# VH-VL binders against o27280, part 314

Target 1, 266 residues: o27280
Amino acid sequence: MDSMNVPEVLEIKRIVEESESVKTFIFSWDFRREVRPGQFVMVWDFRDEKPMSVSLIDPVRSEIGISIRRVGEFTDRVHGLSEGDLLGIRGPYGRGFELMGRDILLVGGGIGMAPLAALADEATARGMRVDALVAARTADELLFLDRLEAAGVNISTCTDDGSCGFKGFAHERLLTLEENHDMAAVCGPEPMMFQVMRILDERDVPAQLSLERYMKCAVGICGQCCLDDTGFRVCAEGPVFWSQELSRVREFGRYRRDPAGRRVPW
Below, E stands for the ipSAE of ESMFold2; O stands for the ipSAE of OpenDDE; V2 stands for 0.75 times the mean of E and O plus 0.25 times the DockQ between their complexes.

## First folded at step 11 (VH-VL)

Design Z41 (framework fv_libevitug; at its last look DockQ between E and O 0.83; V2 from the best seeds 0.78)
Fold by OpenDDE, second read of step 12:
Structure Z41 (fold): chain C 266 residues (1-266), chain A 123 residues (1-123), chain B 110 residues (1-110)
Amino acid sequence: as target 1 above (266 residues)
Amino acid sequence: QVQLQQSGPGLVKPSQTLSLTCAISGDSVSSDSAAWNWIRQSPSRGLEWLGRTYYTSKWYNEYAVSVKSRITINPDTSKNQFSLQLNSVTPEDTAVYYCAREYTRDYYGMDVWGQGTLVTVSS
Amino acid sequence: QSVLTQPPSASGTPGQRVTISCSGSSSNIGSYYVYWYQQLPGTAPKLLIYGNDRRPSGVPDRFSGSKSGTSASLAITGLQAEDEADYYCQSYDNSLSGYVFGGGTKLTVL
């Protein structure tokens, strides 16, 4: 279990504009410290702190990347920053993805592709065959396509409005794919993940899914990210879970808790 | 091929300063892809990291807490080498001393070692 | 007393699989990469595994590293006579602000 750490103040080395609403902030990283795809860091702008997934791991350049979607006040402030500005980073935290087999399927929706992009890099570096189903509401929200293609990933796109690739949802596109894989990694809107998990289970494909919950401490103490009935803490036992674990979580795909602890439907 | 060649006296008297040098060939002491380490080994203490020096826009040094007050590691760019100085030695500092390169651009690890130098602290 | 804990000895016959454990804490193995070194008698340590499970060039695929939680393991398959050596795990410790080694494991090939 990770201990609570004091944020390290890091300089933004580079900023990559992924889309209109998503930016990747790149930092120098001391690779004596382990960082794995699927783990998250707490980002501190000296006013507030939010959990963000690691989307880039580059030991050659000694860099990590954090992709942030602009969705509120905190992210608005962060998106206003420039190269050379400072942020506090503590972590990484949580359980990351495990790789197994030779062929891996990645299913991602929107910003959910952030941790999967990092996983794709690791998987391809290890010589695995990677297929990625990248989903978004519109073509403009599809993330990391060029990066994935450059890495040798076989990409299939899916958009709600049909502006790019398959018209429909990720689980619908998945049903049209006949090939099975040794393992799957899933991250995106929880309703999407729920449907995708069901299909993968029916196909006997081992699957890992990354959940998003409101986190405060990131070290399993405050309980803000605790899942009903199981007691799983997303920050400690997750955010990456096996499908078998999530099958025990009643709230999965149904609701989450807001900062006040209230149930909020998806 | 990167090679490290150690030199220095093998006998030091108590309270004196232990001094060793590690000459680098096939790489640069100021490489931003390497850190240069000193490690020692003894039957009583096993392998023990002492410290390192490395260049990233400027020079950095890191020392083990156990020897921090007595140790100095200095790079010499003109000779492409780095040195170890350990002050106020006692018999407990008797060990085989190694210099080692740590490759910092691929998950680290000390991938090149010197031949080792036995240093005995005795009156 | 070494910060990382290894069994003092291990043994196996040629062709067997042997594993060497390395136990640490959240301040080292739990948060930092693990490295393994092979030391033949009268020689300097040689890097065997880096980044938990990666092999440098020249290291046979018989050697593999793994890490889980605060523990790491070195596995040797198809044990050979030439594998008789001392093996050391290594990591970084945040509380000590420095690298730490295991006590070493003497592997005997019977």
Scores: ipSAE 0.927, ipTM 0.958, lowest interface PAE 0.5, mean pLDDT 95
Fold by ESMFold2, look of step 13:
Structure Z41 (fold): chain C 266 residues (1-266), chain A 123 residues (1-123), chain B 110 residues (1-110)
Amino acid sequence: as target 1 above (266 residues)
Amino acid sequence: QVQLQQSGPGLVKPSQTLSLTCAISGDSVSSDSAAWNWIRQSPSRGLEWLGRTYYTSKWYNEYAVSVKSRITINPDTSKNQFSLQLNSVTPEDTAVYYCAREYTRDYYGMDVWGQGTLVTVSS
Amino acid sequence: QSVLTQPPSASGTPGQRVTISCSGSSSNIGSYYVYWYQQLPGTAPKLLIYGNDRRPSGVPDRFSGSKSGTSASLAITGLQAEDEADYYCQSYDNSLSGYVFGGGTKLTVL
């Protein structure tokens, strides 16, 4: 790898408690270096390195933010850090979201709202009308509601247990929403994204979906982030794909891959 | 409205030091939202960035590799200006020299330029 | 000579669309924002596009920027005689630790 693929060691400037299980870690960022919503960085805690989506892009304050859900050993260690502690960051990598038209729909499930929150900020800054469908299992897991409201985003919520907003799945709520969008951006659990994509395709709404796969190199050479049947690499040709690109992927919505690259049912 | 006014000699002999000054009005050289650049332009090389100086918690400099051994850029907060010194000049240093403000609070950009100073290096 | 490669010239007739390319590498355009400057004869460069595709106040919306991979493009629609100028792209290059410019494109309005 060349010098652009070496982690830069950055100080954690601020930590925002987004929920009981999600924190946003904020770093200073030199905005000569491009970062776009939907791209990811590799976060290195000096033992292991994991991909994380950028959730905050603030060129006025020269800051980026990365939202991390506590789900395992790596994320437990990172959640144990404090302001002033150091992390390695390399990237950003991947293809981000493209904005088109005047009206955009965001559909996010759980931590999948992280890259969509960054996209919402950019879309509103460009004068677009933004509607967001924010989904979670429970009300306590809905992310970024205050931030989205402050940005002028029109929010609809749904929860599996009905504790906030529509009771049910995101795709069920989507069927009852207005159909006046020029495009959609979707990120969340892959089964949710598949069902949402189907509805959007039937409505002829261009959709971009952000996928997650196991990653090692982040620059497209190791093949660990490949999608079945296409050779698409999530780290190089994605993580954001148009729905038309994903229609060629037989594994999408059906299987995932473990860290060893083995296919595992969802 | 930010304005940049350049001054300095237009003729410099080979092996001497090229010295230019850029006076700032409507902004401060120590502004934490700006960086202060020197760029030159010649028919053979087009636009060439030379370096910049800026203040955050302290003063920083960045210099182009091509001139790093010969260049100094200095801020002067008392006079609200910044200078260019380029040592050991040769005829290849003949160019129009520009100073420029870079606004650093929104994706950066060199949004204000001085009027330019033709500097000829000749015997 | 120039780290970023531009065609040395371009031309169009009034009302037409013209596109000026800027080709770089992963050490510059591939990782860093792109800027465009217009230089009218006898004047200093003027910022036209920053942050790949953003316009400063006062720049007409018929000027637009875009970026794909390691290449960037400036598009001018509704070409006018006043657009006859030199156009430069600019980015940062990590390998050189500094700003880099394209060689410039002289646009002629026929």
Scores: ipSAE 0.627, ipTM 0.829, lowest interface PAE 1.6, mean pLDDT 89
Fold by ESMFold2-Fast, scan of step 11:
Structure Z41 (fold): chain C 266 residues (1-266), chain A 123 residues (1-123), chain B 110 residues (1-110)
Amino acid sequence: as target 1 above (266 residues)
Amino acid sequence: QVQLQQSGPGLVKPSQTLSLTCAISGDSVSSDSAAWNWIRQSPSRGLEWLGRTYYTSKWYNEYAVSVKSRITINPDTSKNQFSLQLNSVTPEDTAVYYCAREYTRDYYGMDVWGQGTLVTVSS
Amino acid sequence: QSVLTQPPSASGTPGQRVTISCSGSSSNIGSYYVYWYQQLPGTAPKLLIYGNDRRPSGVPDRFSGSKSGTSASLAITGLQAEDEADYYCQSYDNSLSGYVFGGGTKLTVL
């Protein structure tokens, strides 16, 4: 990674409540500076710094958005901020998604829909046909449906509890979809991504998958981002990987590593 | 259709001030979707960006480090134009000078250029 | 010397593919969008590619841009006689706080 390492202090221009637990923080952005769907930034609240995926890229309004789910102390503090408050932003970091072909499938689970929403905007702006499978545990956890619909995306939903759309998991819903796609992009819980990848591989659809859990190490310094079998560092060489790269990784979808590098189950 | 028309003298003596004007039609110099640039091109050399001016809530000017001590770029909303002043010129300032619009409601890029003005610095 | 490095010349025959490179560093191409301009003799530069790989209206699809790491490329497929021109890359540089251009590539159609 050879991106800038100096944080910029930016004013929160607008906050959008996406759900009970998710907010999108919108900042002015200088679009001479590159930012791509699938990349992340380090968000600094002047106490702690955490990686967050970019969920909105809007050159017309000169804005980027960062969607944050409330899951702990840092995110609780950030959720307590208001328009006009300041946050430090540095990056972007990581490889973004690559677009190829004309027909694109997006498969997102929970907050994993955030980077895919930015990709959907890019793909539709380039004249591509976009189908999105949006998955969550419950209807209240489905994200970005109105934004995707406004962008002209063809949406399918599924919830584990059946409260909206297909009742079941993303991979079960995907089996009922017969459309051929030139590529797919997948982001969500790793077990979901593994099952989806297997189906897409059988259909000969090349897929890109974003590995959220390894974004803890943003600069490529930390060895904990290294994947088994390949030696890839997610923050330096990811977070986006092609399915053929991940198919060789024994860890993907099966286990994770603790700070000491030991295998732990999901 | 946006057009840029340049004017100014083609000959300037060493140590004097080089002054050029770029008149805008089809857009406003105070448009919040544009930045207004000066670029020069030396014979047998590449392109050199000199600076830009733009309006959002107020006017901003950005200048290349190499000329920052000698350069001023001024918008004029009443005449719908912007100008370049470059002080204490030397023969090294001999170049074709271009003004250009940069469209800021997309991924930038200098999408409209003036015709260019050859400025020779000699005694 | 230019901050961005381009080959000074390139050549090809009609119908051929030609690629022009533009090399920089983390302070420019590595962090900022790349633009390409075509300059025909006696004219002002014309925007050919913006935002790394996007084409303005009216630019043929045989012109394409790409960027990887600290380098960018302009590709011209189906080369035509009217493509004979100088080509310049451009990016922003954060250490200089300003725009930087490549030294230009003179493309000759044989």
Scores: ipSAE 0.766, ipTM 0.879, lowest interface PAE 1.0, mean pLDDT 88
ESMFold2 (binder alone), look of step 13: mean pLDDT 93; pTM 0.950
OpenDDE, look of step 13: ipSAE 0.907; ipTM 0.947

Design Z42 (framework fv_libevitug)
Fold by ESMFold2-Fast, scan of step 11:
Structure Z42 (fold): chain C 266 residues (1-266), chain A 123 residues (1-123), chain B 110 residues (1-110)
Amino acid sequence: as target 1 above (266 residues)
Amino acid sequence: QVQLQQSGPGLVKPSQTLSLTCAISGDSVSSDSAAWNWIRQSPSRGLEWLGRTYYTSKWYNEYAVSVKSRITINPDTSKNQFSLQLNSVTPEDTAVYYCAREYPKDYYGMDVWGQGTLVTVSS
Amino acid sequence: QSVLTQPPSASGTPGQRVTISCSGSSSNIGSYYVYWYQQLPGTAPKLLIYGNDRRPSGVPDRFSGSKSGTSASLAITGLQAEDEADYYCQSYDNSLSGYVFGGGTKLTVL
């Protein structure tokens, strides 16, 4: 959209420390402009621009939140900012999650809980019953548990090392949970999402999955325009896809592509 | 509970100023999260949003580009009302004028409307 | 002239489902929420739908909204005689920096 391609310089209203490595940056937002869970914005620190998922959508307080994990030079600089500092924001971009039915399962790994936290808020506001499986390598990397609990979400946790909740991977924990959901939404490392999708397909639960690696494609900045080498396109449809769409993609959960378009195992 | 009552002249001559008032009961014009709108409706132009006023830390006004040079919307906290002044009217300004509340503003739409005032410009 | 395009009329019989469309562009519906209003003869408009698909308290669930790309729709299921009215869509337009309305659809219940 023309106006969505021009960055707005916004003041950081509030910063929430989610963990040692993750912060949520909160901005005032004009909610005449649509923002949906699963969409992302381009964050500009006046040197570099990176895509970040929207993790808080609060029309009552007129606020959006963007959760950022510290992983490199850009995110290190942004983590060094304080309330009152400025960032450029453009968007939102991409296809967001769709809600249907009465019961939803959320399965999130690490920072993948960020867009799912926004979805949990919307699902709860619509009167849906929300179950969330929150997965991470360690207890310190579990995100948004307090926020989900405050929203009335039924929470299950798992960590690879067993430091909190079930010891094991998200898909292993999912096998021990009840099977009765009208839909699911999944976000996290692609191998985790693939395993979870297979279980949900077996249970005949329609699922939506968010593919972070394709966020740049939705704004025309991408080196990966296809999920298959034959021509399945994601630039206009991502980052959120239904499991029926992804089940036909050979690469999902098995391969990614480098900047040259070559297949690289996970 | 919340009601909007409109008052003002039903006939205005070309080049004069149209002045309408919207009295609020059951809410405060300075209520946080509320916005107070003026909309008009005519057979030729349909529904047209004219502008709004709202209070956060101070008063803000937003006006439609088509009327921006001629329009003023003023809140009055002592009388719990807000007014519309539209300068240099022409026959094209003939319409039913409505005031309306957004609450909360922006996302939630216009939930309470005044009864409407037919304003005829000229003869 | 309207910025958002609606069909000028629609009709149905009691119990039927009717749908009213609202077409815009990337500067309005494509980026901004859509609202729907019902106007009975001689009355002010009444809010039916906000936030694309949300109902205010007191609006029956037989009224629903949807949005796809630059277009929106209002659906009325179980059509009743009292639904005979004019229906208007509304959004915000960034090029005009203001709210915009559709031209209205007159719904006749046969």
Scores: ipSAE 0.745, ipTM 0.879, lowest interface PAE 0.8, mean pLDDT 88
Fold by OpenDDE, second read of step 12:
Structure Z42 (fold): chain C 266 residues (1-266), chain A 123 residues (1-123), chain B 110 residues (1-110)
Amino acid sequence: as target 1 above (266 residues)
Amino acid sequence: QVQLQQSGPGLVKPSQTLSLTCAISGDSVSSDSAAWNWIRQSPSRGLEWLGRTYYTSKWYNEYAVSVKSRITINPDTSKNQFSLQLNSVTPEDTAVYYCAREYPKDYYGMDVWGQGTLVTVSS
Amino acid sequence: QSVLTQPPSASGTPGQRVTISCSGSSSNIGSYYVYWYQQLPGTAPKLLIYGNDRRPSGVPDRFSGSKSGTSASLAITGLQAEDEADYYCQSYDNSLSGYVFGGGTKLTVL
């Protein structure tokens, strides 16, 4: 199991503006230490701490990237930072994605593309064929398209308003694609993931899905990220789960718990 | 192709200083992507990492705790090489000594090794 | 005494699958990448596996690495006579602030 670590104070090496609401913060990383796509780190701005997915893993540059969407007070503060400023980083934590086969399908929605972008880099580096279905509400919210294209990923886009690519939701676009893959990795809004998982199951495509829950300790102690009925801790047994595991999780695609522990519908 | 060529004496007396040099070809000792290591091997102690030197805006050295008080690794940019000095040697320091490069594309695995140098500590 | 634990010997016949284990702790294998080296008699170690399960150019796909928890494993399928060698696992240990090696496994091809 993961151990609780003291945050390491790191300098922001570089900031990449991915979209109007998303920035990637790049840090130096000692690549003697393992970091896997799908794992997350706890980001500390010396006032509050939030879990964030690793979106870039570059051993050649000795860098990792953390992509953060502006959604609240914490992320507002972080988005106000500049290169050279400091953040506390502890981790990585959680179970990352596993790669299998030769052909992989990535299905991502919004900021969910963050861990999948890192996975795409690893998969392509391993010589795998990567197809990515990138979904967002609007064209300007589609993430990492240039990066994915540069890596040799075959991209299909989907937007709610039809401003780019397929007009509709990711699962609807997926239904129009007949090709099967050796495995799939999914990350995005939970309702999207739920529908995508159903389709992949029907097609007998092994799938891994990354869940997002409120996390406090990140090391499986506090239990605030526990999933109902199973007792799975998203920070310890996840955040990446196999579809078979999630099939046992009653709340998946239906509701989550807020910081107060209340059920909040999706 | 990157190659490492070791040189230095194979016999050292107790209490003296062991000194070896590793010449680099095909890469730069001051490369900001590589680290340069010394490792030794003996039947009694197996493979043992001794330390490394690398350049990232400035020079850094890391040493194994077991030899930290006696070891010095120095880069020489003019000759494109790096050296090992181990002070106050004892028979326990008898081993085959290797220099090796860590390579970032191999996640800093030691992908290139010198030919090895047997160093015997004996009176 | 090596920080990482390997069996001192392993053996197999040509064509067989052989597995070499490497056990450590949370301070090394549990948190850091694992590497494997092949050492033929009278030669320097050669990098065989890096980053837990990656093969450098020139290493046959018969060799595979895996990692789970605080343990790592090297698997050799289709064992060949030329595979007879010593194999070493390697990682980094944060408590020792340095690289650590296994004791090595002598693989004999019968």
Scores: ipSAE 0.880, ipTM 0.931, lowest interface PAE 0.6, mean pLDDT 95

Design Z43 (framework fv_libevitug)
Fold by ESMFold2-Fast, scan of step 11:
Structure Z43 (fold): chain C 266 residues (1-266), chain A 123 residues (1-123), chain B 110 residues (1-110)
Amino acid sequence: as target 1 above (266 residues)
Amino acid sequence: QVQLQQSGPGLVKPSQTLSLTCAISGDSVSSDSAAWNWIRQSPSRGLEWLGRTYYTSKWYNEYAVSVKSRITINPDTSKNQFSLQLNSVTPEDTAVYYCAREYPYDYYGMDVWGQGTLVTVSS
Amino acid sequence: QSVLTQPPSASGTPGQRVTISCSGSSSNIGSYYVYWYQQLPGTAPKLLIYGNDRRPSGVPDRFSGSKSGTSASLAITGLQAEDEADYYCQSYDNSLSGYVFGGGTKLTVL
């Protein structure tokens, strides 16, 4: 019987305010249990459950962190909590990122930097050279810059409005950066990931991309988590996919799913 | 250099209590990041984890379900050691007994081991 | 019976690659980190691999670990005579609430 499918009630040990809209909730974790960058947990506030990516993995301090952006009723309630309050955590779930080679490029948009921050920590701990392209709409929405800098990551930024770094979108900034990487990991809005993937494919850089929109399916909630034309099931194979797998999916970057599972344009 | 030195009798009669001690040098038994384990090894059952003790704000003990009713692991901060007590032994308890450290515990595995003590349970 | 299954023996010649498997279930390897230990005759086990694929200081890089699903493997490249030993995998088992070991693999260098 999987106690991994039953929420464990954990105390919020520490809260870090990452921005006006993003907080990282830190919990003690039993590191006999495996957790990998790119995996997610189900966060239960005793009313509703939502999937959240793991953004901090610290076996030395026995801590995990979960970064949450305030976007609706559930996240508003969680943002109202304080250190010492309780949340249910179930998981981790999903396929995590895999590391290969000596050099990695991270491309993150908005809250998509959360799982990539955990990956950056692991990559640097393994002695890899890490370059990160951090993208957001405005300077105030760039996440984890201080943490990445402390980890020794080489950082490039871009903002849609030009308030920090390159003025423009992530894929436009990527075109001006070095081409020499053994692999890449990408997480952010799906249209951004699609454009970035195409550039990395042109450069023959293998990339892993995280499809956060389907994280619920990895815990067996429903049968609607299929990327139809290839037969992929995000719940069985994701949320992290290699670019070679996604380049054959007609839906990726073009359509999203509504709550009923119907395709709608981005 | 951290070292673990084991001591205790090598022969115990059936139904008696097996008692072994593991003396620690180069680290503290109450170190916040360390857990102190007992493992045994026999030809019939291979390696078996028996339990561990560790200190955070207080002492905690965890025991393997197979021995939980018979086992006690006790730290001694004044002597910087921890002990194993196993009650009501049978010939099936004949094994080489090891103490071992995890540091930091959980993720990093058992990095330092004692020399081992062969305990024979026989009349 | 051992909770984790290893082949009882493995063999290779100097310079070759040898792999030793360790098979478990969702209650152990499927959810928990895997560790590997080397035991030379008459000695205590020595930690070779922790956290699925990490080496402690002093362990040569020809030893590597991997994990996929409910199984793990230890790989030894450039096999040397001094690698002849027993090898044990270890994980944690949720249903037993404790650490569990494989039955061990006796590696012979031919």
Scores: ipSAE 0.741, ipTM 0.878, lowest interface PAE 1.0, mean pLDDT 88
Fold by OpenDDE, second read of step 12:
Structure Z43 (fold): chain C 266 residues (1-266), chain A 123 residues (1-123), chain B 110 residues (1-110)
Amino acid sequence: as target 1 above (266 residues)
Amino acid sequence: QVQLQQSGPGLVKPSQTLSLTCAISGDSVSSDSAAWNWIRQSPSRGLEWLGRTYYTSKWYNEYAVSVKSRITINPDTSKNQFSLQLNSVTPEDTAVYYCAREYPYDYYGMDVWGQGTLVTVSS
Amino acid sequence: QSVLTQPPSASGTPGQRVTISCSGSSSNIGSYYVYWYQQLPGTAPKLLIYGNDRRPSGVPDRFSGSKSGTSASLAITGLQAEDEADYYCQSYDNSLSGYVFGGGTKLTVL
């Protein structure tokens, strides 16, 4: 939908430390312009550019938030920034989440909770009941718990090491939950998403899943984020996909392509 | 409850200045969470946005390109109102003029409107 | 000529479902929120839908908005006599640096 445009240079209004490795950078936003949970923006630090999910949408404060995990050189530089510093932002891009029904289940792993947190805010604002399964490797990596709780979200936690909540993986915890929902939104490691999707399909719960791929143009031109067999472009047709769409994607949960186009296993 | 009350003359001669005022009750013209707009409606041109004024640490004005050279929107904090001035009017400026508030909780939709003022430009 | 395109008229019988379309471009509906207004005869427009598909307090749930690509739609289910009015879509246009309205649709309840 969106065409490639020049990044808008924005001042970092606030920085929220979500965890040891994750910060949310808050910017002023003109809310005449549409922004949806599940969409992403391209963040430019005047040296490099990376796609980041929108994790906060606040029309009252005229703010958006971008949550960034510290994982490499680019994010190291960004994490070194302070309030008042500048970043280039272009977007938003991609297909966001759709909301339907009365009850929604959110299943998120690690930084995957970023877009889901934004979705939770919208869902609760619409009067929906929101259950969130928040997963991480350790308790210290669980994100947005206080924010979700404040929004009225029913939270279940899951950690690989059992340091908080259910000991095990998200799909294992999901199997212990008996209640079905009108829809589900999922974001996290693809192996997690793959297992979660299978369970939701078996339960006939409509599910949307947000994929992460290497993106360069963000406007469906370069093809770097193309999914095998389908030709889906994560930046254009996604990053949010319905489970039925992903069922056609051979590489889902199995591998991704690196910047050189090589297959890299998850 | 927020209300907007419009006032001003309904007849203006060509080349003169159209002047309207919109008085605000139940909200502040300098509210950081609102924008104050002028819109007009005519059979020939339909609904047409003219401009807005709003306060965010300082005052901002935005005007439609079609009237930018002739329009001025001014807030008056002392009276809690904002005004419209449109210079060098022609019969094409004949319309019902509305003031309206944008509200952030409605994603800045125009949720409150004045009663409208018919302004006729005629010699 | 309005930047956003609406059908000039629509009609339906009581209880019927009616849809009003609003077509734009990438410079407006494609990137910006869509709003709908209801205008009864002799009155100011009233906000009916905001943020593409949200209803203000007091607006019945039989009114719904949707947006896809560069087009938006207003749907009215269970049409009632009181729904007879003019309906306008509205958005923002980046190329014009201003808000834009549709030409309006006169809805007649037969």
Scores: ipSAE 0.784, ipTM 0.900, lowest interface PAE 0.7, mean pLDDT 94

